Miniprotein binders against q96jn8r1131to1294. Designs and how they scored, part 33

Target 1, 164 residues: q96jn8r1131to1294
Amino acid sequence: TLEFLENHGKNILLSNGNRTATRVASYNQGIVVINQPLVPQLLVQVRIDFLNRQWTSSLVLGVITCAPERLNFPASACALKRAAWLLRGRGVFHNGLKICEKFGPNLDTCPEGTILGLRLDSSGGLHLHVNGVDQGVAVPDVPQPCHALVDLYGQCEQVTIVNP
Short names: E, the ipSAE of ESMFold2; O, the ipSAE of OpenDDE; V2, 0.75 times the mean of E and O plus 0.25 times the DockQ between their complexes.

## First folded at step 4 (miniprotein)

Design t43
Fold by ESMFold2-Fast, scan of step 4:
Parts: structure tokens; sequence; C-alpha cells
Structure t43 (fold): chain B 164 residues (1-164), chain A 96 residues (1-96)
């Protein structure tokens, strides 16, 4: 079964058998990573449980290709170097470089209860799913192994892993 | 850095074309991005551009293009020593 890794951002508290991540302070230091590699056809889903609307930006999700078990996480996922493909707002980013300007819905405006999913297709394309709807290929040809990442940034203070 | 901004804009445009399946148009743009990244000695943008052109070449499957992109990736590896490029070289070789 899927869990969040015990190695996570400094402001994270894990609960519910490591399936719920809560950011307990500030707006950053909220990176969590799924405990097993994102293999083709595995759908990893998280539900947005709680939004603090005093902040304007919200969660970031994506994949990293470095080993996460002993990684020193930066304050935000966007500061990860060389190893990250991230969905933030409507953009798709690799190592700080925007590689898509408008993809899927705006993640900064997804309400509580939204279920966000990541899946690799058989060709290594990374898909975003929103409430069960495949948004298409956000990133082609993701290197493997890779690991699903959620950054509980800004508004998003709690997420829970949910099964398909 | 104006050249850096220009390279990033070309890569963004090339990726938009890749997402639309317009791989031949994307190829033309990414070749220019590689040329500029080499001129500007920008190793990170070069690696990103090699990722994109390697993907395009594997999808198009044309042996002549695959061979040319393999040579380009090998040159980029010598310039950057970035291990990500080694993986793309292996993937390109499997398509030949």
Amino acid sequence: as target 1 above (164 residues)
Amino acid sequence: DELERKIREIILRAMELVRKGELEEALELIVEAIRLAVENKDKELLVTAIWIIAYIARKLGDPELLEKVLELAEEAYELTKDPRIKKWIEQLEKRL
C-alpha cells in the first residue's frame, strides 16, 4: 500500500498510518514523497483536505528522480535542482524552467475535496488526473525510477492518499 | 542574460509543439536551442534541449535522425559530463 515517506519537509506531521500529511507551521517546508517508485500505470492519488486561504499559491505536485529516503528537502519543491518535474498553478516546470504555460486546471484554485492523481503511461509520459479525469501528458519521457512528490505549499495544509 | 531568456523561450515553444504531436516543427526549434545553449555555454539548458531532441528522435524513429541525435548527445555529454545524457544515449541506441 501507498504511504508517505518518513523523510519529509520539516513542517510536516504524518498521521493516519502515514497516509495523511499535515503542514503544521508557516507556508513552506511541506514536501512529502510517496514510499514507492511511480511505475507505469500506477495511479497515485491525494485528496486536498484543508486549505488556508490567507495564502494565494497552493500545492505543487510532480515527480523527482533522485532517491528521496535521505534527501535534504529545500523550503519548496521549486528549489529542487536537476531532478524534478513539477506542476504548479497552470505551469509545468523542470529544474526551474517552464516547459508548459497552461496545463490542466489552475492548482492554486482547486477546492478542498479535490482528488489529484499522478500516473506514468506505458511510454513514460506523466499524466495529471483531476477528480478522476485524465488531463493528458504533462511531461513526456520522465526518467525512471521516479517518485511522486507533493509540496504542501501556501494554501494547502493537509492531503490524504486515497485509493483509485 | 538575453541569450538565456531566448533559449528558454524556444524550449517552451518546442515543448508546446511536442505536446501537440507536431514533432517535426518541434525538432526545428530545439536544434536552434541546442546551438544557442552551446554558444552560451549553458550546461543546464543544453541538457534540457538534449532531453527534448532525444525524445523527438525516438518518437519519429528515423534512423538517420537517430544517428545524428546520438552524435549530438555524445558531444553534449563530453561538454557537460551530466549522467542524464548517458541514459538518453542508451535509449537512442535501442531505437537504431
Scores: ipSAE 0.207, ipTM 0.622, lowest interface PAE 4.6, mean pLDDT 86

Design t44 (at its last look DockQ between E and O 0.74; V2 from the best seeds 0.00; counts 0 for: pae E 3.6 > 1.5)
Fold by OpenDDE base, look of step 5:
Structure t44 (fold): chain B 164 residues (1-164), chain A 96 residues (1-96)
Amino acid sequence: as target 1 above (164 residues)
Amino acid sequence: DELERKIREIILRAMELVRKGELEEALELIVEAIRLAVENKDKELLVTAIWIIAYIARKLGDPELLEKVLELAEEAYELTKDPRIKKYIEQLEKRL
């Protein structure tokens, strides 16, 4: 069963069997990691449940290759530098360095109800799915094992893991 | 830092070329990025550049290139002692 790990950002409250993450304070400290590592061809999806328009920017989605159980999470995913590949806005980032300017839809403008998915293909390419539609390869080669990460940042206040 | 900015721009351009499938041109750019990263002693940029070149080398599948990139990665590892680079080395070795 896919769940968010108990080790999470300080402003996160888990519920619904740890399948729902809610940021209950401020605009940051909202990183969560899914318990099971990504395996090829498995689609992992989260739904944006609630957006708070008083903030700017929105969730960051990506993967990390370090052990998540004891990771000291920074205030935002952008500060992760231990082999992290992240999707923010329309950009793709590796360890905080932008490696792609324009990829897929702008995550900052995804409305409530949007279902975002991550999937590794057989060659290690990381795909982004939006409402079930494969947007293509965001990262061409991700080391394994890796864990899906969601940063409930800015507007994004709640997400839920959903089945494909 | 002007040099850092230049390296970042090269990396972006290299990745754009990678996405277009223009791997040989991407390779030339990323080699330059690596050289500059070493000169500037920029560990983080070097790690990213090594990740990219390792991918390109594996994708191209040229044995001579793989050997050269492996050597480059090993040098980078000796310089930085970064375990992330070590993983890339291991991936390259599996292709040889």
Scores: ipSAE 0.778, ipTM 0.906, lowest interface PAE 0.5, mean pLDDT 94
Fold by ESMFold2-Fast, scan of step 4:
Structure t44 (fold): chain B 164 residues (1-164), chain A 96 residues (1-96)
Amino acid sequence: as target 1 above (164 residues)
Amino acid sequence: DELERKIREIILRAMELVRKGELEEALELIVEAIRLAVENKDKELLVTAIWIIAYIARKLGDPELLEKVLELAEEAYELTKDPRIKKYIEQLEKRL
């Protein structure tokens, strides 16, 4: 069964059998990682449960290619140095470098109840799914193994893993 | 650094072309990005540019291009010693 790893950002509290992640302080230190590698055909989905409109930016989704079990997480996913492909706002980023403008919906404006999914296709392309709708290939050619990551940044204070 | 900003913009434009399937145009841009990243001694931008050119070469499948890109990736590995580049080298070798 899919769960969030016990290794996470310091402001995270896990509940609901490690399927719900809550950021309990500030706007950052909210990175969580799924407990299984993202392999082709696996759709990892999270639902946005709670947004705090005090902040302007919201959650970041993506993959990392480093081993997550004992990783010392930075304050935000965008500070990950060498091993990350991230979707933030409408952009796609690799290690802090923007590699796509305007991919999919703006993650900073997705409402509570939105279900966001990550999936690898058979060619190693990373897909974003929004409420069950495939947005297309956000990142071609993701190195394997990789792990799905959610950064509960800014507005997004709680997410829950949703099984298909 | 203004040169760094230029390299980042070229990479962004190359990726837009990749998404549109304009791989030959993307290839021309990414070759320039690699040249500039080497000149600027920017190891992170070089690794990213190698990732992109390796992907383009594998998608196009031209054996001469694959050999040239493999040589570029090997040179980039010697300059950076970055293990990410070893994965791209392996992918290129398998495609040949």
Scores: ipSAE 0.395, ipTM 0.740, lowest interface PAE 2.7, mean pLDDT 88
Fold by ESMFold2, look of step 6:
Structure t44 (fold): chain B 164 residues (1-164), chain A 96 residues (1-96)
Amino acid sequence: as target 1 above (164 residues)
Amino acid sequence: DELERKIREIILRAMELVRKGELEEALELIVEAIRLAVENKDKELLVTAIWIIAYIARKLGDPELLEKVLELAEEAYELTKDPRIKKYIEQLEKRL
């Protein structure tokens, strides 16, 4: 049911029935989006499969509120300035503005095998899950519809959608 | 831009207060951020600050505050013509 959308960053190759995304070049152009919007009770989980430690930064997780099917993605999720809430490093960002200094683990240090999840609660709060454990509300009141996004940035070269 | 940096800092501090449940203090900061964003003609920071104050107002639930914030959001829409603010107005109207 959950797959990565065919519209994605230029350096992404989809495999495993579009449930695995691999960044096959460079350090960026690695944005992928889940093929259906988040709704309450839908838990989107990805496993970090492969990391390249020559980089200091790693994947970015988050949501966008623009329809993703025909969106022209920037090279990196950090350049999304109009309709994005992103988890990056330890911080939470809205359209490039930091709105939380420290939330959850440092994504730049999550090892291979880590399972990261995104879920909306009934009030529109965006939750992060780490290895099945709810980390709480990263962003209150995300406008809906919104779409889960992963940017295979820097260290992160492959993620796979996993079922709860 | 020194004023832009000040607005960004105020917003970050307000969101930290929101996470702690200190909504009245967060409200005071966001009102300041809105005033500065209008003064600086900063559309993106204004739209962000409207999102935050609309959330705070809905969470606090005071009808007088909701009406004032709705008027503020409508004024921000007229200043910016940004469709994101229409969604925030819709959310405020549902609480009234």
Scores: ipSAE 0.368, ipTM 0.772, lowest interface PAE 3.6, mean pLDDT 90
ESMFold2, look of step 5: ipSAE 0.297; ipTM 0.744
ESMFold2 (binder alone), look of step 5: mean pLDDT 83; pTM 0.805
ESMFold2 (binder alone), look of step 6: mean pLDDT 84; pTM 0.817
OpenDDE base, look of step 6: ipSAE 0.728; ipTM 0.889

Design t45
Fold by ESMFold2-Fast, scan of step 4:
Structure t45 (fold): chain B 164 residues (1-164), chain A 96 residues (1-96)
Amino acid sequence: as target 1 above (164 residues)
Amino acid sequence: DELERKIREIILRAMELVRKGELEEALELIVEAIRLAVENKDKDLLVTAIWIIAYIARKLGDPELLEKVLELAEEAYELTKDPRIKKFIEQLEKRL
C-alpha cells in the first residue's frame, strides 16, 4: 500500500494513515516522498485537496534517486541540486536546471480536485498523468532506483494519495 | 554568472533536440556543455550533462561511442566524486 514516508519537510503533518499530507505553516518546507520506489508501470497518484490563493506558485512533483528515509530536506524541492528530476509550473528540471520549457499543463494553475500521477514506462521514461490523461514523457531514462516526491509549495497545502 | 547561463542554455537546447529524436546534433551540443562545465568547475551542470550524454549514447547504441562516453563519465566521477555519476556509469556498463 502506498503512503507518504515519515521523513518529510518540517511543515508537513501526515494523516489518514499517512496517505494525506498537509502543510501547516508558511509556503515551504513541504516535501513528502512515497514509501516505496517508483518501479516501472507503478502509477503513483495524488489529488490536490486544498489551495491557498495567497501564494502564486503551487506544487512541484517528480523523482529523486537518493535514499529518502533519512534525507535532510531543503526548504523547497528546487533546492535539491543533487539527485532530482522535477516538474514545476510548465517546466521540467534536473538538479535545478531547466531541461524543458513547456511540458503538460501549468501546475501553478491546476485547481482543487486535480489528480496528478507519476509513472515510469518500460524504457525508464517518466510520465505525468493529469486526471487520468497521460501527458507523455517528461523525462527520458530516469536512473533507478528512484522515488516519487511531491513538494507542497506555495498554493498547495494538502494532497492525498489516490488509487488509480 | 554569464558562463553558467550559457551552459544552461546549451543543455536546454540539447534536450529539445533529444525530445525531437535529433540525437547526433544533441550530442555535439552536450559535448560542448561538458567542456564548459569542467572549465567552469560547475559539478551540478556537469552531472546533468553526463546524464544526457549517457542517455544519448545508450539510444544510439554505437559501441565505440558507449566506450568513449563511459571513459568521459569515469573522468567526471574522479573530478567530482559525485555518486550520481557512478549510477550513470553502472547503466552504461550494462550496455557494453
Scores: ipSAE 0.252, ipTM 0.654, lowest interface PAE 4.1, mean pLDDT 86

Design t46
Fold by ESMFold2-Fast, scan of step 4:
Structure t46 (fold): chain B 164 residues (1-164), chain A 96 residues (1-96)
Amino acid sequence: as target 1 above (164 residues)
Amino acid sequence: DELERKIREIILRAMELVRKGELEEALELIVEAIRLAVENKDKYLLVTAIWIIAYIARKLGDPELLEKVLELAEEAYELTKDPRIKKFIEQLEKRL
């Protein structure tokens, strides 16, 4: 079964059999990683459970290619300068460098109840799914192995893994 | 830094072309970005640029192009010593 790893950002509390992540303080230190590699055909999905609108930016999701079990997470996923492909707001980023200006919906405006999914296709392309709808290839040719990452940044204070 | 901004803009445009399937046009842009990044000794931008050009070369599958891209990747590796670039070199070598 899919779970969040016990290694996570400092402000995260895991519950519901490590399937729910809650950020209990501030706006950052909220990175969580799925417990198994994102292999082709595996669809990893999380639901946005709670948004705190005192903050303007919201969750970031994507993949990392470094081993996550003992990784020292930075305060935000955007601070990862190595081995990270991230979807943030309207953009796609590789190691902090924007590689797409507008992809899919604006993640800063997704409401509570939105289900966000990550999936690799057979060619290694990373897809974003929003409420079951494939948004297309955000990142071609992701190096393997890679791991799905969610950063409960800003507005997003809780997510739950659903329908693995 | 205006040069860094220019390189970032070229990389962004190259990726837009990759998403549209315009691989030959993307190749021209990313080669220029790599040249500028090497001249500017921008190790950070080189990792992304080499990743993109390696992908394009493998998709196009032309042996002559694969050899030329491998040369660029080797140059970038000497500058950066980044193990991610070494992995891209290995991928390119397998295609030859």
Scores: ipSAE 0.192, ipTM 0.641, lowest interface PAE 5.2, mean pLDDT 86

Design t47
Fold by ESMFold2-Fast, scan of step 4:
Structure t47 (fold): chain B 164 residues (1-164), chain A 96 residues (1-96)
Amino acid sequence: as target 1 above (164 residues)
Amino acid sequence: DELERKIREIILRAMELVRKGELEEALELIVEAIRLAVENKDKELLVTAIWFIAYIARKLGDPELLEKVLELAEEAYELTKDPRIKKFIEQLEKRL
């Protein structure tokens, strides 16, 4: 079954069989990673459970291609310098560089209850799903193995893994 | 682990109280979470609970509470030797 890894950002507390991640302090140090590689056809979904509207920006999600089990996570996913592809706001980023200006909905404005999904297609393209709707290819040809990552940044203080 | 699950539930409930502005009620729950984390020898939950009680104490700003929480954090540091707790001690000292 899909779970968040025990290795995570220092402000994270896992519950509900490691399927719920809560950021218990500050606005950062909230990176969590799914316990299984994101293989083609696997749809990993998280639901936004709680938003703290004191903050402006919100969650980031994407993939990392380095081994996450013993990684020292930076304060935010955007500080990852190697092998990370991230969706933040409306942008797509690779190692801090914006590679797409406007993709999918604005993640900073998704309300509580929104279900966000990541999936690799058969050609290695990374897809974002929003409430069951495929937004298309955010990143082509992602190196494998890769792992789905969620950064509970800013507004987003809690997410839960949900099954399709 | 039954105690681990109970401690996590207490911390999450305390977080809900903080979101509602019920800081004194959250404080009572976190004190209990710390006690249980020590009993269960759970370093990660103890570190998390110390962070949370330090946050509540700084937000409330009461000098007597800040001093008691500093004392508690120092005991937790001796138990764990975790550098994260040492950082919370520094933050608490700045508020005194």
Scores: ipSAE 0.005, ipTM 0.157, lowest interface PAE 16.3, mean pLDDT 81

Design t48 (at its last look DockQ between E and O 0.86; V2 from the best seeds 0.00; counts 0 for: pae E 3.9 > 1.5, pTM E .764 < .8)
Fold by ESMFold2, look of step 5:
Structure t48 (fold): chain B 164 residues (1-164), chain A 96 residues (1-96)
Amino acid sequence: as target 1 above (164 residues)
Amino acid sequence: DELERKIREIILRAMELVRKGELEEALELIVEAIRLAVENKDKELLETAIWIIAYIARKLGDPELLEKVLELAEEAYELTKDPRIKKFIEQLEKRL
């Protein structure tokens, strides 16, 4: 079954059989990674459980292509300068470089209850799903293996893995 | 710096053109971005630009263009001596 890895940001508490991640302090140190790589046909989904709107920005989604079990995570996903493709706000980033200004919804405004999904297509394209609706290809031809990542940043205080 | 910002903006435009399916125009921009990134010795931007041009070459299915992509990556390695670019070249060849 899909779970969050025990290797995670320092402010994360895992619960619910490691399917729920809660940021229990500050606004950062909230990176979590799904315990198995993305493969074709696998849809990884998380639900936004709790938001604190006092913060300006919210969660980041994406993938990393390096092995996550022993990775030393930075304070925020935006500081990942290698092996990372990230969705932040409406932007898409590769190793911290913006490669798309506007893709999908603005993640900073997604309400509690939103279900966000990541999936690879047969060509290695990374798709974002929002409440079950495919938003299209965020990143073409992502190298494999890659691992789904969520950064419970700013507004986002809790997410839960949801079965497709 | 100013050159780094210019390269970032060119890469962003090239990816927009890729998403619109305007691959030939995107190719012209990304070749320019690669040359500028080599001059600026910007290893991270160069890795991204090479990833983009490799994608364009595969989508067009043009063996001559693919050989140009490999030649550009090898030139970038020779000028920068960045082992990450060399590893990228090896990884790109495996995906072919």
Scores: ipSAE 0.281, ipTM 0.682, lowest interface PAE 3.9, mean pLDDT 87
Fold by OpenDDE base, look of step 5:
Structure t48 (fold): chain B 164 residues (1-164), chain A 96 residues (1-96)
Amino acid sequence: as target 1 above (164 residues)
Amino acid sequence: DELERKIREIILRAMELVRKGELEEALELIVEAIRLAVENKDKELLETAIWIIAYIARKLGDPELLEKVLELAEEAYELTKDPRIKKFIEQLEKRL
């Protein structure tokens, strides 16, 4: 069963059997990690439940390759300097460094109800899915094991893990 | 830091080329980025560049290139003593 780990950002409240994450304060401190590592062909999906338009920017989505259970989360995923491949806006980042300028839809403008998915292919490519549509390989050759990470940042105040 | 900015730009361009399938040109850029990162002792950028070059090497399926990547990584480790680079070397050796 996919769920968010108890080790999460300080402003996160988990509910619904740890399948729903809600940021209950401010605009940051909202990192959550999914318990099971990604394996090839497993599609992990989260739905954007609520957006708060008083903030700018939105969720960050990606993977980490370090052990998540003991990770001391920074205030935002942007501050992760190691073992992190992230999608922010239209950019792809590795350890905070932009490695792709334009990829897929702009995550900052995804509306409520959008379902975002991550999937590893057999070659280690990390795919982004948007509402069931494969957007292609965001990151090639991702180290395994890796865990899906969601940063409830800015506008994004709640997400829920959903089944494909 | 001007040099850091330059390295970041090179890495970004290299990845764009990778996505276009222009691996040979990407390789040239990444090698440059690695050299500059080593000179600047920038461990973070170096790690990213090494990850990219290893990917390119594997994609090209060139064993000689893989060996070259290993040599570059070893050199980088000797200069930076970054344990992340060491771990990468160990992983790369398993693929040779």
Scores: ipSAE 0.337, ipTM 0.711, lowest interface PAE 1.3, mean pLDDT 90
Fold by ESMFold2-Fast, scan of step 4:
Structure t48 (fold): chain B 164 residues (1-164), chain A 96 residues (1-96)
Amino acid sequence: as target 1 above (164 residues)
Amino acid sequence: DELERKIREIILRAMELVRKGELEEALELIVEAIRLAVENKDKELLETAIWIIAYIARKLGDPELLEKVLELAEEAYELTKDPRIKKFIEQLEKRL
């Protein structure tokens, strides 16, 4: 079954059989990674459970191609320089470099209850799903193996893995 | 760094063209980005640019161009000694 890895950011507490991640302090140190590689056609989904609107930006999600089991996570996913493809706000980033200015909805404004999904197509394209709706190819040609990552940054203090 | 900003802008424009299916125009921009990144010795921008040009070459379906991209990546590795570029070369070789 899908779970968050026990290797995670320092401010994370896992519960609900490692399917719920809560950031218990500050605004950062909130990176979590799914326990299985993101293989083609696997849809990984998380629901936004709680937003603290005292902060301005919100969650980041995407994939990393390094082994996550022993990774020392930086304070935020945006600081990753190790083959990371991330969706933040409306942008798409590779290793901190913006490769798309406007993709999908603004992740900084998604309300509580929003379900966000990541899926690889058969050609290695990374898709974002929002409330069951495929937003299209955010990143073409993602190297494999890769792992789905969520950064509970800023406003987003809790997410839960959900199945279709 | 003004040169770094210029390279980042070129890469963003190249990706916009990739998303529109304008692969020949994207190729011209990304070749320029690679040249500038090599001159600036920017390993991270170079890695991104090489990933993009490899994707373009594969989508254009030109085996000679893909082989040329492999040669370019090998030259970049000799210049930078970046292990990420070496890993990328291994991945490209499997696709040939």
Scores: ipSAE 0.386, ipTM 0.713, lowest interface PAE 2.4, mean pLDDT 85
ESMFold2 (binder alone), look of step 5: mean pLDDT 76; pTM 0.679

Design t49
Fold by ESMFold2-Fast, scan of step 4:
Structure t49 (fold): chain B 164 residues (1-164), chain A 96 residues (1-96)
Amino acid sequence: as target 1 above (164 residues)
Amino acid sequence: DELERKIREIILRAMELVRKGELEEALELIVEAIRLAVENKDKELLVTAIWIIAYIARELGDPELLEKVLELAEEAYELTKDPRIKKFIEQLEKRL
């Protein structure tokens, strides 16, 4: 029942009942958002379907606390200066500021087939799951409501929402 | 001033890394030098830092990095109107 929202970055094409997002041009303009708020214990998962190794950086994922239906998305999730908590490479970022140096695996090196998940625990802690393995709390006390965001940046040209 | 001296020290360290072939480490330092040169309104240090980052981007040949550095160089050109930066832009465009 989870789907990507129809409001997305301009280089995105949605397919498979809005469960697959493909970036059809360039390396940026690839932000997608899940169609319902990330509520505690809901595990939202995406699978990396296709990597273009022409690029060096890869996907970014995290949460935003602004209303996604009316957002004019920037070219990259890293340009969000308000209400964004993002995982990029090995870092955790709040509104463009690095708040953790090394958390979980390097997202720039995850291969095709990797399943990445986001979940809020009962205390509002944001967890990253990698191939079913909980990496721990990346961000404590995320404000709610919040929405799961994936930025198909660089290498990552396609992701599909998968069931837990 | 203190900030100018700090920027020069960062540039010197970045150049040492470039000479050793440690381009990824040099890139990280030169990005900071550019930020500080803009804050300090130092045209000459900004031109030098843009030259170094453009060189690193061309050597690494990463298209994503080349695009990002091109944007940065274009912004620096609007701030300075320095023809040396225009030449770096032309060389970056040839690698895209």
Scores: ipSAE 0.000, ipTM 0.098, lowest interface PAE 23.7, mean pLDDT 84

Design t5
Fold by ESMFold2-Fast, scan of step 4:
Structure t5 (fold): chain B 164 residues (1-164), chain A 96 residues (1-96)
Amino acid sequence: as target 1 above (164 residues)
Amino acid sequence: DELERKIREIILRAMELVYKGELEEALELIVEAIRLAVENKDKELLVTAIWIIAYIARKLGDPELLEKVLELAEEAYELTKDPRIKKFIEQLEKRL
């Protein structure tokens, strides 16, 4: 079963059998990682449960290729300068460098109830799914093993893992 | 740094071409980005550019290009000692 790892950002509280992550303070320190590597054809999905619109930016999601179980997480996923491919707003980022200006919908404007998914295709391409709809390849040829990461940044204060 | 900004813009343009499947045009741009990243001694931009050129080489599958990109990645590894580049080298070697 898919769960969030016990190793997470300092402001995170896990509940619902480690399937719900809540950021209980501030706007940062909200990184969570799925407990199993993202292998081809595995669709990992989270639902946005609660948005605090006093903050400007929102949820970031993507993959890391380093082992997450003992990783000392930075305050935000954007501070990961190594082994990270992230989707933020409409941008795609590799190790802190923007590599695509516009991909998929703007993650800063997705409403509560939105289901966001990550999947690797058979060629190692990372796909974003929004409410069950494949947005296409955001990142080609992601190195394996990799791990799905969600950063409950800014507006996004709660997410829950949901089944396909 | 103006040179750093220029390199980042070239990388962004090269990746847009990769997403569009225009791999040969992307290759020309990323070679320029690599040259500039080496000149500017920018380790992070160099690692990103090497990742992109390695991906392009594997997609095009040309053995001569794969060999040349492998040599380039090996040179970048000597300059940076960055383990991410070693991983790209391993991926390239599997295609040869």
Scores: ipSAE 0.000, ipTM 0.313, lowest interface PAE 16.6, mean pLDDT 87

Design t50
Fold by ESMFold2-Fast, scan of step 4:
Structure t50 (fold): chain B 164 residues (1-164), chain A 96 residues (1-96)
Amino acid sequence: as target 1 above (164 residues)
Amino acid sequence: DELEEKIREIILRAMELVRKGELEEALELIVEAIRLAVENKDKELLVTAIWIIAYIARKLGDPELLEKVLELAEEAYELTKDPRIKKFIEQLEKRL
């Protein structure tokens, strides 16, 4: 079964059989990673459970191509110095470099109850799914192995893994 | 840094073309981005540009292009010693 890894940002508390992640302090130190590599056709989905509108920015979603089990996570996913492809706001980023100006919905404005999904197609393209709707290829040709990552940044204080 | 900003803009436009399937036009832009990234000694922009040109070459599948891009990636690896570039070299070698 899909679970969040026990290695996570320091402000995270895991519950519900490691399927729910809660950020219990501040606005950062909220990175979590799925326990299995993102292999082609595996759909990983999380639901936004709680938003704290004290903060402006929100959840970041994406993949990393380094081993996550013992990784020292930075304060935010955007500060990762390893190979990472991230969706933040409306943009797509490779290690902090914007590679797509606007893709899918603005992640900073997705409401509670939104289900966000990541899936690799057979050609290595990374897809974003929003409430069951495939938004298309956010990143072509993601190197494998890769691991799905969620950063409970800013407004987003809780997510839960959900089945398709 | 004006040159760094220009390289970022070229890469962003090249990726827009990749998303539209306009790979020949994207290739021309990425070749220029690589040239400028080398001139500016910007390792991170170079790694990203090599990732993109390697992808384009594999999608187009032209053996002459694959060989030229492989040589370019090997030169970039020698310049940077960045293991991320080794992955792109391996992917290009599999296509040949």
Scores: ipSAE 0.333, ipTM 0.719, lowest interface PAE 3.3, mean pLDDT 87

